# Ledger of designs, part 7: VH-VL binders against Pseudouridylate synthase PUS7L (pus7l)

Target 1, 228 residues: Pseudouridylate synthase PUS7L (pus7l), of Danio rerio (Zebrafish) (Brachydanio rerio) (q1l8i0r370to597)
Amino acid sequence: GFVNYYGPQRFGSGSCVQADQVGLALLKENMEASVKLFFTPEDDDDLQNKAKRHFLHTGNAKESLVLMPAYKARERLMLRALHRYGSGQEGCTRGWLSLPHSMRVFYLHSYCSRVWNQAAKYRLQKLGFKPVQGDLVWAEPVKGLKDATEELSAPQIHVVTSDEEKNEVFSLDQVILPMPGNSVKYPENLLGQWYQDRLAQDGLESCRFRVTPLKLNVPGCYRPLLAK

## First folded at step 2 (VH-VL)

Design tB3 (framework fv_trastuzumab)
Fold by ESMFold2-Fast, scan of step 2:
Structure tB3 (fold): chain C 228 residues (1-228), chain A 119 residues (1-119), chain B 107 residues (1-107)
Amino acid sequence: as target 1 above (228 residues)
Amino acid sequence: EVQLVESGGGLVQPGGSLRLSCAASGFTFDDYAIHWVRQAPGKGLEWVAGISWDSGSIGYADSVKGRFTISADTSKNTAYLQMNSLRAEDTAVYYCAKGYEWLSYFDYWGQGTLVTVSS
Amino acid sequence: DIQMTQSPSSLSASVGDRVTITCRASQGISNYLAWYQQKPGKAPKLLIYAASSLQSGVPSRFSGSRSGTDFTLTISSLQPEDFATYYCQQYNSYPLTFGQGTKVEIK
């Protein structure tokens, strides 16, 4: 099979080139930085990009709102909140809360999926195309009578052992990699250390993957390394 | 700031029932996991049950499965452990503990509440 | 279930001594191990998480290390307030499990 990369995320018809950086700012709870990144203009001189540049240059949400096209509803919602509550942390928080929940999740997911894509590339480049000791796979279910409440439990993972690697117990298509979050475990090999270093590089070494001002939780998940 | 307070412990006959409560302040249950850990007199720590609303996860130790039920009322910021068909070996101090996720270490603990099961 | 075995079950030490206690997991748990201190009549207190990360407010004389499935808690210079029982806990998989404890007593 093929590497199961997360595709580039899009905002309407165009690519959102700063979506991952917006998500990072949100994870750091830097609402002002997240809003500035949200208004990053493209290299174009159309009305929406003039409005974005005006906001970044002046900090004047009211004037920028006047310039913003009517069809840019999300940008207009953000600017209305900034005009009403100011462009500081409180106003920026209220701006995000004025947008649909799915948009807030989109930016957080954009960051986490970028990290996952980089992890997948690192895993194949450094650890090769076979399962190795320390890789994660799905654990087999315990056989027997199950309580209904146990079905709500998070899926269990199994860490590949040295003996299992030697005996070719697993195939590469069974290997799963975590998307960063507060409810995932990392591999017990070079990839696990890479995740720690990668998150630390972005200042997230102590991140609890919750954006408290927005009441958002980022549990993470496991994604197969290879698509079928 | 963060505080956990257990209540509901006491003396009960074998086969009896008790409901423990864990009242939390300084954080909300919908953002964190709550676990129950017990300690028999003079013995070590044993994980009993856990609940995490954000992941939908609920779990129990084999020793209590089918007899104990964990629940939470997020509007009251209180977790409960309903204990049925109590046995002498359930005698212990029961601690409420806060975790960040379903699989977690515990950064905050309550003071504990004593449950004694004897005739 | 993952079994956590601590050694020794108890030790006697003097103030100023270097104390090391160990914890062995029955299978791989990566760095998903925490250490707790418990004084008589009190709830446990988190000392170390992720095998080697010191919890805020915990004195720097406490440190943790890992070698495979073997974990150690070291107190570099024992103080009077350190006489307590210490527990390790794995949080790699459910059910969560603790070691049986190591009691650090006055010599």
Scores: ipSAE 0.000, ipTM 0.410, lowest interface PAE 18.5, mean pLDDT 84

Design tB4 (framework fv_trastuzumab)
Fold by ESMFold2-Fast, scan of step 2:
Structure tB4 (fold): chain C 228 residues (1-228), chain A 121 residues (1-121), chain B 107 residues (1-107)
Amino acid sequence: as target 1 above (228 residues)
Amino acid sequence: EVQLVESGGGLVQPGGSLRLSCAASGFTFDDYAIHWVRQAPGKGLEWVAGISWDSGSIGYADSVKGRFTISADTSKNTAYLQMNSLRAEDTAVYYCAKDIFGEYYSAMDVWGQGTLVTVSS
Amino acid sequence: DIQMTQSPSSLSASVGDRVTITCRASQGISNYLAWYQQKPGKAPKLLIYAASSLQSGVPSRFSGSRSGTDFTLTISSLQPEDFATYYCQQYNSYPLTFGQGTKVEIK
């Protein structure tokens, strides 16, 4: 096995320079900051980056739209909305709503997957290369499922105990780490504290992981630490 | 000359399906949103559905959500409205209309002639 | 949804008369309001957008104005070709919504 990192994030025909920072701004419901980050230019003099710089320096969405290449569809949708509704909080919210749901989810996922990658690195560096007390693993199905066949059974998680660590019951391949969200359990060890500290560092210690103005919910999920 | 031409209307039984087409000439779907607006006999105008030029924004009126699907084929410069589970209340002239400045939230400056959809036995 | 209420539902006027039609939005829509003219058996025609901007090719006798959430379409000197139903439409928010229409009957 090797570490199951999320790879570089790409959107459409290119990449977004600060997708994770856009996601963070959205989680904080700072729509103006999120739009400024959305238009972060690369170190290049092509038309799209000229258009992005023009918008950041002038706030003039109409002039920036004229400069923006036709193939930059998401940028053009955002600029059209900003021209119509202004570049304040309300206009920026309308801008995001003019983009498809999947485009908005991309930015939230970019932030959460970055935190997951950092968690995976921290877990291995601080807690080593074997399962330890407090780690999360998938619970195995119980025999006699017919006893509970009237109800849907979701996968359940199990917290590794001290005895299970000592007796080497689990392998590292079975350890799962949460992506941040409103419906996940964090590990009951040093890694769980790291998640709390990491989110607090970004101002998310009281975050609900819901962006109500954009109709976005972030429940979180679990991902295996190691790939097969 | 910028114009829109609807087709595909007709008589259909309740519960049936129809697909309307909206053919554009004199402009490209790359820069404009297309909307479907209907008008029941002797009644006012009701917005039904809209699609942005890049299919990046799609919306429906609550009365048709889950039954109607809007789509566009840029290579044919044609927008479509697939209508399923039709009801007598869907009987109307259906117009397609282009937004004025290439903005999804917009006034509509070019309208087709309309196509009549009658849902009846 | 934003409700658009037009007044009156119908009116009759003579050629040369000044005609006023009002449209009220149930909430703030800024200037994102259009006026359409629809003649019997024809598709609607855009007259005014952005509350007061006259569409190209539309006669100057048509004008629009705004006061808060109240919008007015004025025809300064009614002509025979102005026999039609007039609709307001907001485009501030989805779903796009129309007023119920005002029928202008020329005596």
Scores: ipSAE 0.000, ipTM 0.399, lowest interface PAE 18.1, mean pLDDT 84

Design tB5 (framework fv_trastuzumab)
Fold by ESMFold2-Fast, scan of step 2:
Structure tB5 (fold): chain C 228 residues (1-228), chain A 121 residues (1-121), chain B 107 residues (1-107)
Amino acid sequence: as target 1 above (228 residues)
Amino acid sequence: EVQLVESGGGLVQPGGSLRLSCAASGFTFDDYAIHWVRQAPGKGLEWVAGISWDSGSIGYADSVKGRFTISADTSKNTAYLQMNSLRAEDTAVYYCAKSYLDTWEYAFDIWGQGTLVTVSS
Amino acid sequence: DIQMTQSPSSLSASVGDRVTITCRASQGISNYLAWYQQKPGKAPKLLIYAASSLQSGVPSRFSGSRSGTDFTLTISSLQPEDFATYYCQQYNSYPLTFGQGTKVEIK
């Protein structure tokens, strides 16, 4: 099967990473930085990009709002909050809270899914095309437990053992990788160390994956390495 | 207490001019759009003109275009309506009203008490 | 211009009555509609914005609803201070336009 990447990626383009950077700033609870990244313009002369440049150049939410097209609802909600409450921490927080919950989650997910895509690439490059000791797979249901607690039970994770690797018990299609969050287990091999190093590189070594000012929790999830 | 206070109304002959003022207290115009809404005796409400703080967004009703000019002085926290070539049909109480600056299409949450303009010979 | 038509032009009611006032837009205006109350010799007061959102400080007996281009203001139990003229206003497009008003009179 194919690698189960999140979304389309374009290597070597700075404009493609702005959503990831917004999510990272939110995880660090740097609301001012997140808003500046939110208004990063593309290389275009249209009204929305002129409005974004004006905001970044002047810090004047009022004037930028006048320039912003009516159909850019997210940008306009953010600018209105910044105009009303200022462009500091409180104004930026109120701006985010004026956006729908799904849009706030989108930016957090953009960062976490970017890390997942890099993890998948690392897993294949360094650990190859077969399951190895320390990989994560879904655990098999235990007789009796499913019937007793089926509606309340969470899927259980199993860590591939040395014996299971030697006996070729699992296929690569069964390997799952965590998307970073506060309720996931990392692999017990080189990939697990890579996740720790990668998050530390971004200053998230002590991150709780909870954005307190926005009342957002990021539990994480597991995604199969290969599609189909 | 947040208030808008109008002044400058009075009696004027047809073809004459008047300037209305709208002074804000408890807030500043640099955060809001200001509108003029008029009401002829015994009639309903009619939107006349609106302005953003920097005069970058100005609108007029067709009935007053070319005759009325709206302006604002943020250092005095005051908006103005210059009315030229007045007609009997312009006789009304003129209200000043506030909306949010960029969303001047939003509802008017604060109104002044009104000032009467009478155009009569 | 978007024309706003109110019904009825006037109504007579008693304290405790449920009162409904309707406003119809000549074009689609989404939820960009406000309701105002005006007492004799006074400026209008905002009651409802975005078709159904109650302005801070306005009693909960006032409510607004929308069905397509038809909008309704309801007063669930009329009080003595509610005898006034009520106006709807669209703020979907310029020029901003008001309905003709509905006068609520004591029966």
Scores: ipSAE 0.000, ipTM 0.398, lowest interface PAE 17.1, mean pLDDT 83

Design tC (framework fv_trastuzumab)
Fold by ESMFold2-Fast, scan of step 2:
Structure tC (fold): chain C 228 residues (1-228), chain A 120 residues (1-120), chain B 107 residues (1-107)
Amino acid sequence: as target 1 above (228 residues)
Amino acid sequence: EVQLVESGGGLVQPGGSLRLSCAASGFTFSSYWIHWVRQAPGKGLEWVARINSDSSETSYADSVKGRFTISADTSKNTAYLQMNSLRAEDTAVYYCARGYDEYSYAMDVWGQGTLVTVSS
Amino acid sequence: DIQMTQSPSSLSASVGDRVTITCRASQGISSWLAWYQQKPGKAPKLLIYDASSLESGVPSRFSGSRSGTDFTLTISSLQPEDFATYYCQQYNSYPLTFGQGTKVEIK
């Protein structure tokens, strides 16, 4: 098949500007930076972008809220909280908490899925088009333990061995890559090192993938490298 | 028109259970916290529980922890209060009310209330 | 828990009177306090939020003020429809807590 990339995150007909950077700021618990990125305007003179520019230039949430179109409910909720609590760390945290949980998760997912897309590209460019030692695949059920396994809901991960690579036991469509989180296993090869280096470049080398002020947990997940 | 409408109240014996419903209309349900507040006959207001329907984040007053469970169904725009192991002191009119954030600025919209009577 | 103490528990007043109700928090709550009006058999109605901000549609004769942990609701010229019970409520910390209420009765 073809590479199973995450698509751009969208609100209605448009894509969200800098959603991945908002997610990164949230993982770093920098609420003020996340809100400034949230209000990044597009290069357009419509009312919503004038309101966003006004907020970024003045810090005046009340005046920006007056300019913000009624249909921009997410932006209006954030501005309302900033007006009441200020534009510092506390007000920005309350702003995020005023948004539905799914909207908060959207930004974290935007960052993590972008890292996954880069990992998929790196995996193919550096490790080629066949499974290699250290790759992750879904584990097969252990013979004789079917009844015990059926009681468990946890995913089963297997790390490809040198012998399995040599004997061509797996195909590329069985390879899965982790989306970053606190409950995933990384590949035991160059790709695993790439994930560590990539997260470190963004200042996340000690990240717990838990945004405590927003009560968000990011466990991560596994996604097949190829669509099938 | 923004509305909250409670239902499910009634007479129940001590140790019994009831489930209250709070149906929301005229606003984006998932954008608000929903609170349950009760008032015993002739007494003042007591906060009971809260939920954000989108996040399923909840908290409870100590008097009801372990006995009451708040939940929400975003597809139906309805919040629920499951009340177990009811006691005579739980007798009250139960109101649902909406708040803006996790700390609730103020409760600007209230339902009409539903009466729960716990007696033998 | 933050204790909210209202005074008086009840008062008698005439139409046109200036009425003052006070509420004291047992610890600092900043300005995170609301005032509600409740008529017999009805749900509470929000009058004031953030200690001094008048809710939309509420008559201008109602006002709120703060001095430290002391909060005041004032009705500048009492009208017949204002005879009700009034509650303060803090939303600085969970659990949310209400005052015991002040009943405004006709003389």
Scores: ipSAE 0.000, ipTM 0.409, lowest interface PAE 15.4, mean pLDDT 85

Design tC1 (framework fv_trastuzumab)
Fold by ESMFold2-Fast, scan of step 2:
Structure tC1 (fold): chain C 228 residues (1-228), chain A 122 residues (1-122), chain B 107 residues (1-107)
Amino acid sequence: as target 1 above (228 residues)
Amino acid sequence: EVQLVESGGGLVQPGGSLRLSCAASGFTFSSYWIHWVRQAPGKGLEWVARINSDSSETSYADSVKGRFTISADTSKNTAYLQMNSLRAEDTAVYYCARELYYDSTGYAFDIWGQGTLVTVSS
Amino acid sequence: DIQMTQSPSSLSASVGDRVTITCRASQGISSWLAWYQQKPGKAPKLLIYDASSLESGVPSRFSGSRSGTDFTLTISSLQPEDFATYYCQQYNSYPLTFGQGTKVEIK
């Protein structure tokens, strides 16, 4: 009796040991590097890992596809494209395009989420457990102006002022941190500088957060500091 | 275990309607085109329709356009073929088959269901 | 539509024989052709894809080749379980089309 590992929580998304590194390679538009990282073996010594190692060692997508278990659908889709178009930039791009949009977004999100987690740790360690000047919070809806337009208003970002910090206007659970992207505002304090330095460390100081070959845009988003 | 299981076949009168189901298990449903291929008694294989649940793209054979509608329920990993205005020549075993979702190019059908018989007669 | 013509329509063979089935496309389809095996009352089973690539789990006695728009399926040494109907299928363009089938029968 072999137990099939078709976990409902991972069905359709799969696991990837180097998901954040795959996302980084995609942001740099290095499709060949992203595909090699995509085939990083997991800690187990299963048939899927033998197929992944075979591909990494030989570059032979056809032989690796023969070894790849049927339940590894995304890996099989990628190998199919590499078999047809080769393992160069074009074949790797077509491989990514053969995967569902949600799966491509998953890898980009994995990278941005890793940066966000590091930002949250830095924020708490260096700036403490209270809102400080330069932190970002959601702007409160304007009261008493327009009832209908208040319902339709998108959340706006407010930067915590020195007076608001001194008067303890906000609580830490209102502080939000950006996931990197092309449409986010960074904090106006030490954390903002940390984001700039962190992205530069990965070679993304001039990144536009768009993956043109895959027609993907990465606008970014905000997550509450205290929400996990 | 990777499987496709068809259901919903039966006897129907000409001009009637029938809905077939194709339940997928053991693989990522949205990563594949799901096809219907039919086989009339004693005859060869004929492609009918396809769907990809992630893109919502569909295609049909000319012989069934306007009469058959393919759909998918991603939450149930199930594809459906709604067959309307049925004719005697629609009598066949209907197979569900999967195709790797591979950019804009095709692939072979690596997994097939066991088929469900549709008989159109008075 | 691309027309797929198989030959022969049927053949009789003995266990151990080399069997060759041919399929001709009416237009260029590159190597985008599959071969399927179908036993009575059963669904088709994929044998060969991309004209010459052996599907996982299929015995090595099966092989495929291409010459222009002509394709061949070869069984190097026929086994008892190989008596079946074989179909070619092109997936170069829509609508997808199949050959008429070749029935391999016991001699």
Scores: ipSAE 0.000, ipTM 0.409, lowest interface PAE 17.2, mean pLDDT 84

Design tC2 (framework fv_trastuzumab)
Fold by ESMFold2-Fast, scan of step 2:
Structure tC2 (fold): chain C 228 residues (1-228), chain A 118 residues (1-118), chain B 107 residues (1-107)
Amino acid sequence: as target 1 above (228 residues)
Amino acid sequence: EVQLVESGGGLVQPGGSLRLSCAASGFTFSSYWIHWVRQAPGKGLEWVARINSDSSETSYADSVKGRFTISADTSKNTAYLQMNSLRAEDTAVYYCARDFGSYEFDYWGQGTLVTVSS
Amino acid sequence: DIQMTQSPSSLSASVGDRVTITCRASQGISSWLAWYQQKPGKAPKLLIYDASSLESGVPSRFSGSRSGTDFTLTISSLQPEDFATYYCQQYNSYPLTFGQGTKVEIK
């Protein structure tokens, strides 16, 4: 294998470049900061980037909406809410609620994916290319208790023990890393501490991974360290 | 061309139920919010209910709370209004209307007539 | 609930006349008011949003203005196709509320 990194986000033509920063602002429930980051222009001088610059410079959602191309439906929905409710916390919240659910999830996922990529690099650099005590793997189902549906369901996780490391029970291909969320277990080794420190660095040490104003829950998930 | 087409209206007895459908075409359904607005014969407009683009949030007029349920099926580009415990006062033409994110309605359907009578 | 009061309830006018319809909100609604036109047997059509912004495709003879909680719809030179009922709607707060309507009739 190769490391199972999340690639650069592709979010259509003229997309937001700061998707992970938008996601972080949403997790902190700073709706005003998230909207400002959402309208970060690219270094292009096309009409949609001129509209974004106009909004950031003037705060005038109505004038920016007039400049925004019709095909940029998400940006236009956001600007319309900001025109109606203002550019404060309430207007920004309503702006996000006017966007499809998948767009809101995209920004949260972008932040969590960035943390996962950094965790994968840290894991390999500090703990090497073999499973070690405290790593997470998928648990084997108890013999005789698995049905056909359970074979297709995500299994429970198992923490690698010192004896299992010594006896080389697992391969690196079986190691999984958590994407941050409110329903994941972190590794019981140096990597687990790294996750806690990394989230604390962003002010998320007490984050419940739930964005209540947007009705979004971020349970987290597990992804294999190595692809295929 | 943007179109909203209502169906399901008809004559129903007091206490009965009826389900209205609003079929959308010519736009990305999941990017808009859908409202139901009714108009009693010879009277003005009354807002009834709303659903947002991901169906996670609904709002209702006090006159219909507990009796009407708004829903949407994005795979069919269709919004629904389930009407239970119907009363004579619910007799109206029911319009569906789309919302661009500011609650003013830029496109309306043709309306479907609901008559509640014994 | 925010009450929207329209005046007059009806008016008679001739082609070429200047027509003014007023809508008053019982509470502050900022500029979050729309005007609709409804012809007999048809669905309403959006004319103006945000008190004064003309909807795309609507003739320039239609205009809207605001003074506090008072809103006006003006038709500068009435055309035959303008004979209809006109409604204002506030979208400042729930529940969304409409005015009672103003019927514009041929003289």
Scores: ipSAE 0.000, ipTM 0.415, lowest interface PAE 14.5, mean pLDDT 85

Design tC3 (framework fv_trastuzumab)
Fold by ESMFold2-Fast, scan of step 2:
Structure tC3 (fold): chain C 228 residues (1-228), chain A 123 residues (1-123), chain B 107 residues (1-107)
Amino acid sequence: as target 1 above (228 residues)
Amino acid sequence: EVQLVESGGGLVQPGGSLRLSCAASGFTFSSYWIHWVRQAPGKGLEWVARINSDSSETSYADSVKGRFTISADTSKNTAYLQMNSLRAEDTAVYYCARGPYEYLSGTYYFDYWGQGTLVTVSS
Amino acid sequence: DIQMTQSPSSLSASVGDRVTITCRASQGISSWLAWYQQKPGKAPKLLIYDASSLESGVPSRFSGSRSGTDFTLTISSLQPEDFATYYCQQYNSYPLTFGQGTKVEIK
């Protein structure tokens, strides 16, 4: 089957070119950097991109708001808050809070799902096309467990043992990989070390995966390595 | 000011049906999950169902799955709980509660609650 | 389902007392726990979320802490308006589950 990659909708849906970098800045609680990245223009000369360039060039939220098309509601909400509260940390925080909660979550998800895609590629390139010791799989359901929304819960997971690898107990389609968060277990092999190194490369080695000023939480989840 | 107002509770015979309404005001309705939580007289709290009107996602407790249906009308900022095949154990005060919208996990606490509406299932 | 066990089921205390209520999860829930206060005939009110974060408008005498799967709600100096039933709630996984409640009664 195919690798179950997160699609481009998670990384640049709509007009935001740097959605994963916005998410990273938010995880670091660098609100000013996140807003700067939020206004990254596309390679177009239309009015919305001229407004974004004007903001990045001048820092003038009021003038940029005048240029911003009416249909760009998120960008206008952000600029209005920056005009009212300033372009510093507090103003940028208020700007994010003026956006729908789902939009704030989208940027965090964009970062985490990009890391997941890189993990999937690393897993196949370095550990091959069969389950190995330390891989994660779904645990056998416990009798009497009545979780009707297992997909959205913190399900029980099992770590593949050396004996299970030798005896070929599992198939690759049962292997799951964590999307980074504060409530996930990482694989107990080279892939787990890769996750730690990858997050450390971005300065997230001590990250709690929650952005308290924005009321955002990132517990993480598990996604099957292969689809169909 | 955030406000949730329930209505539609009353006395129903076993096997009957009832529809509860939760009218929301003071916030962007589509940005938040709306939950129903019930409490039997003198007992503790039990989560029943949730909806996100933005995505139309719904979930139910096993005890009500197949009998209750949660829905929302964004134009009226109102969530509904359609209760069918009611049983004596469904007797409770039903609260409407707001959770923070959390796209990735579906995990929630409740920052605002309605006053509750009493549903009594008895002959 | 994750079971939430509260201890004690009830307690009697005087104004000015330090009150502690414990909640234990049957499995790991990280810090995904909230505390609610409920007075007779009224809806629950959020006090604490994320195990230790105080909700806006809640008096500073309320605090929460976590040790593994054990969670504690502390009222540093009980006031007359604090006599109520307290519930913990996990939101690590669905179905969302509550503790059985701890009734704080006047001595």
Scores: ipSAE 0.000, ipTM 0.417, lowest interface PAE 16.8, mean pLDDT 84

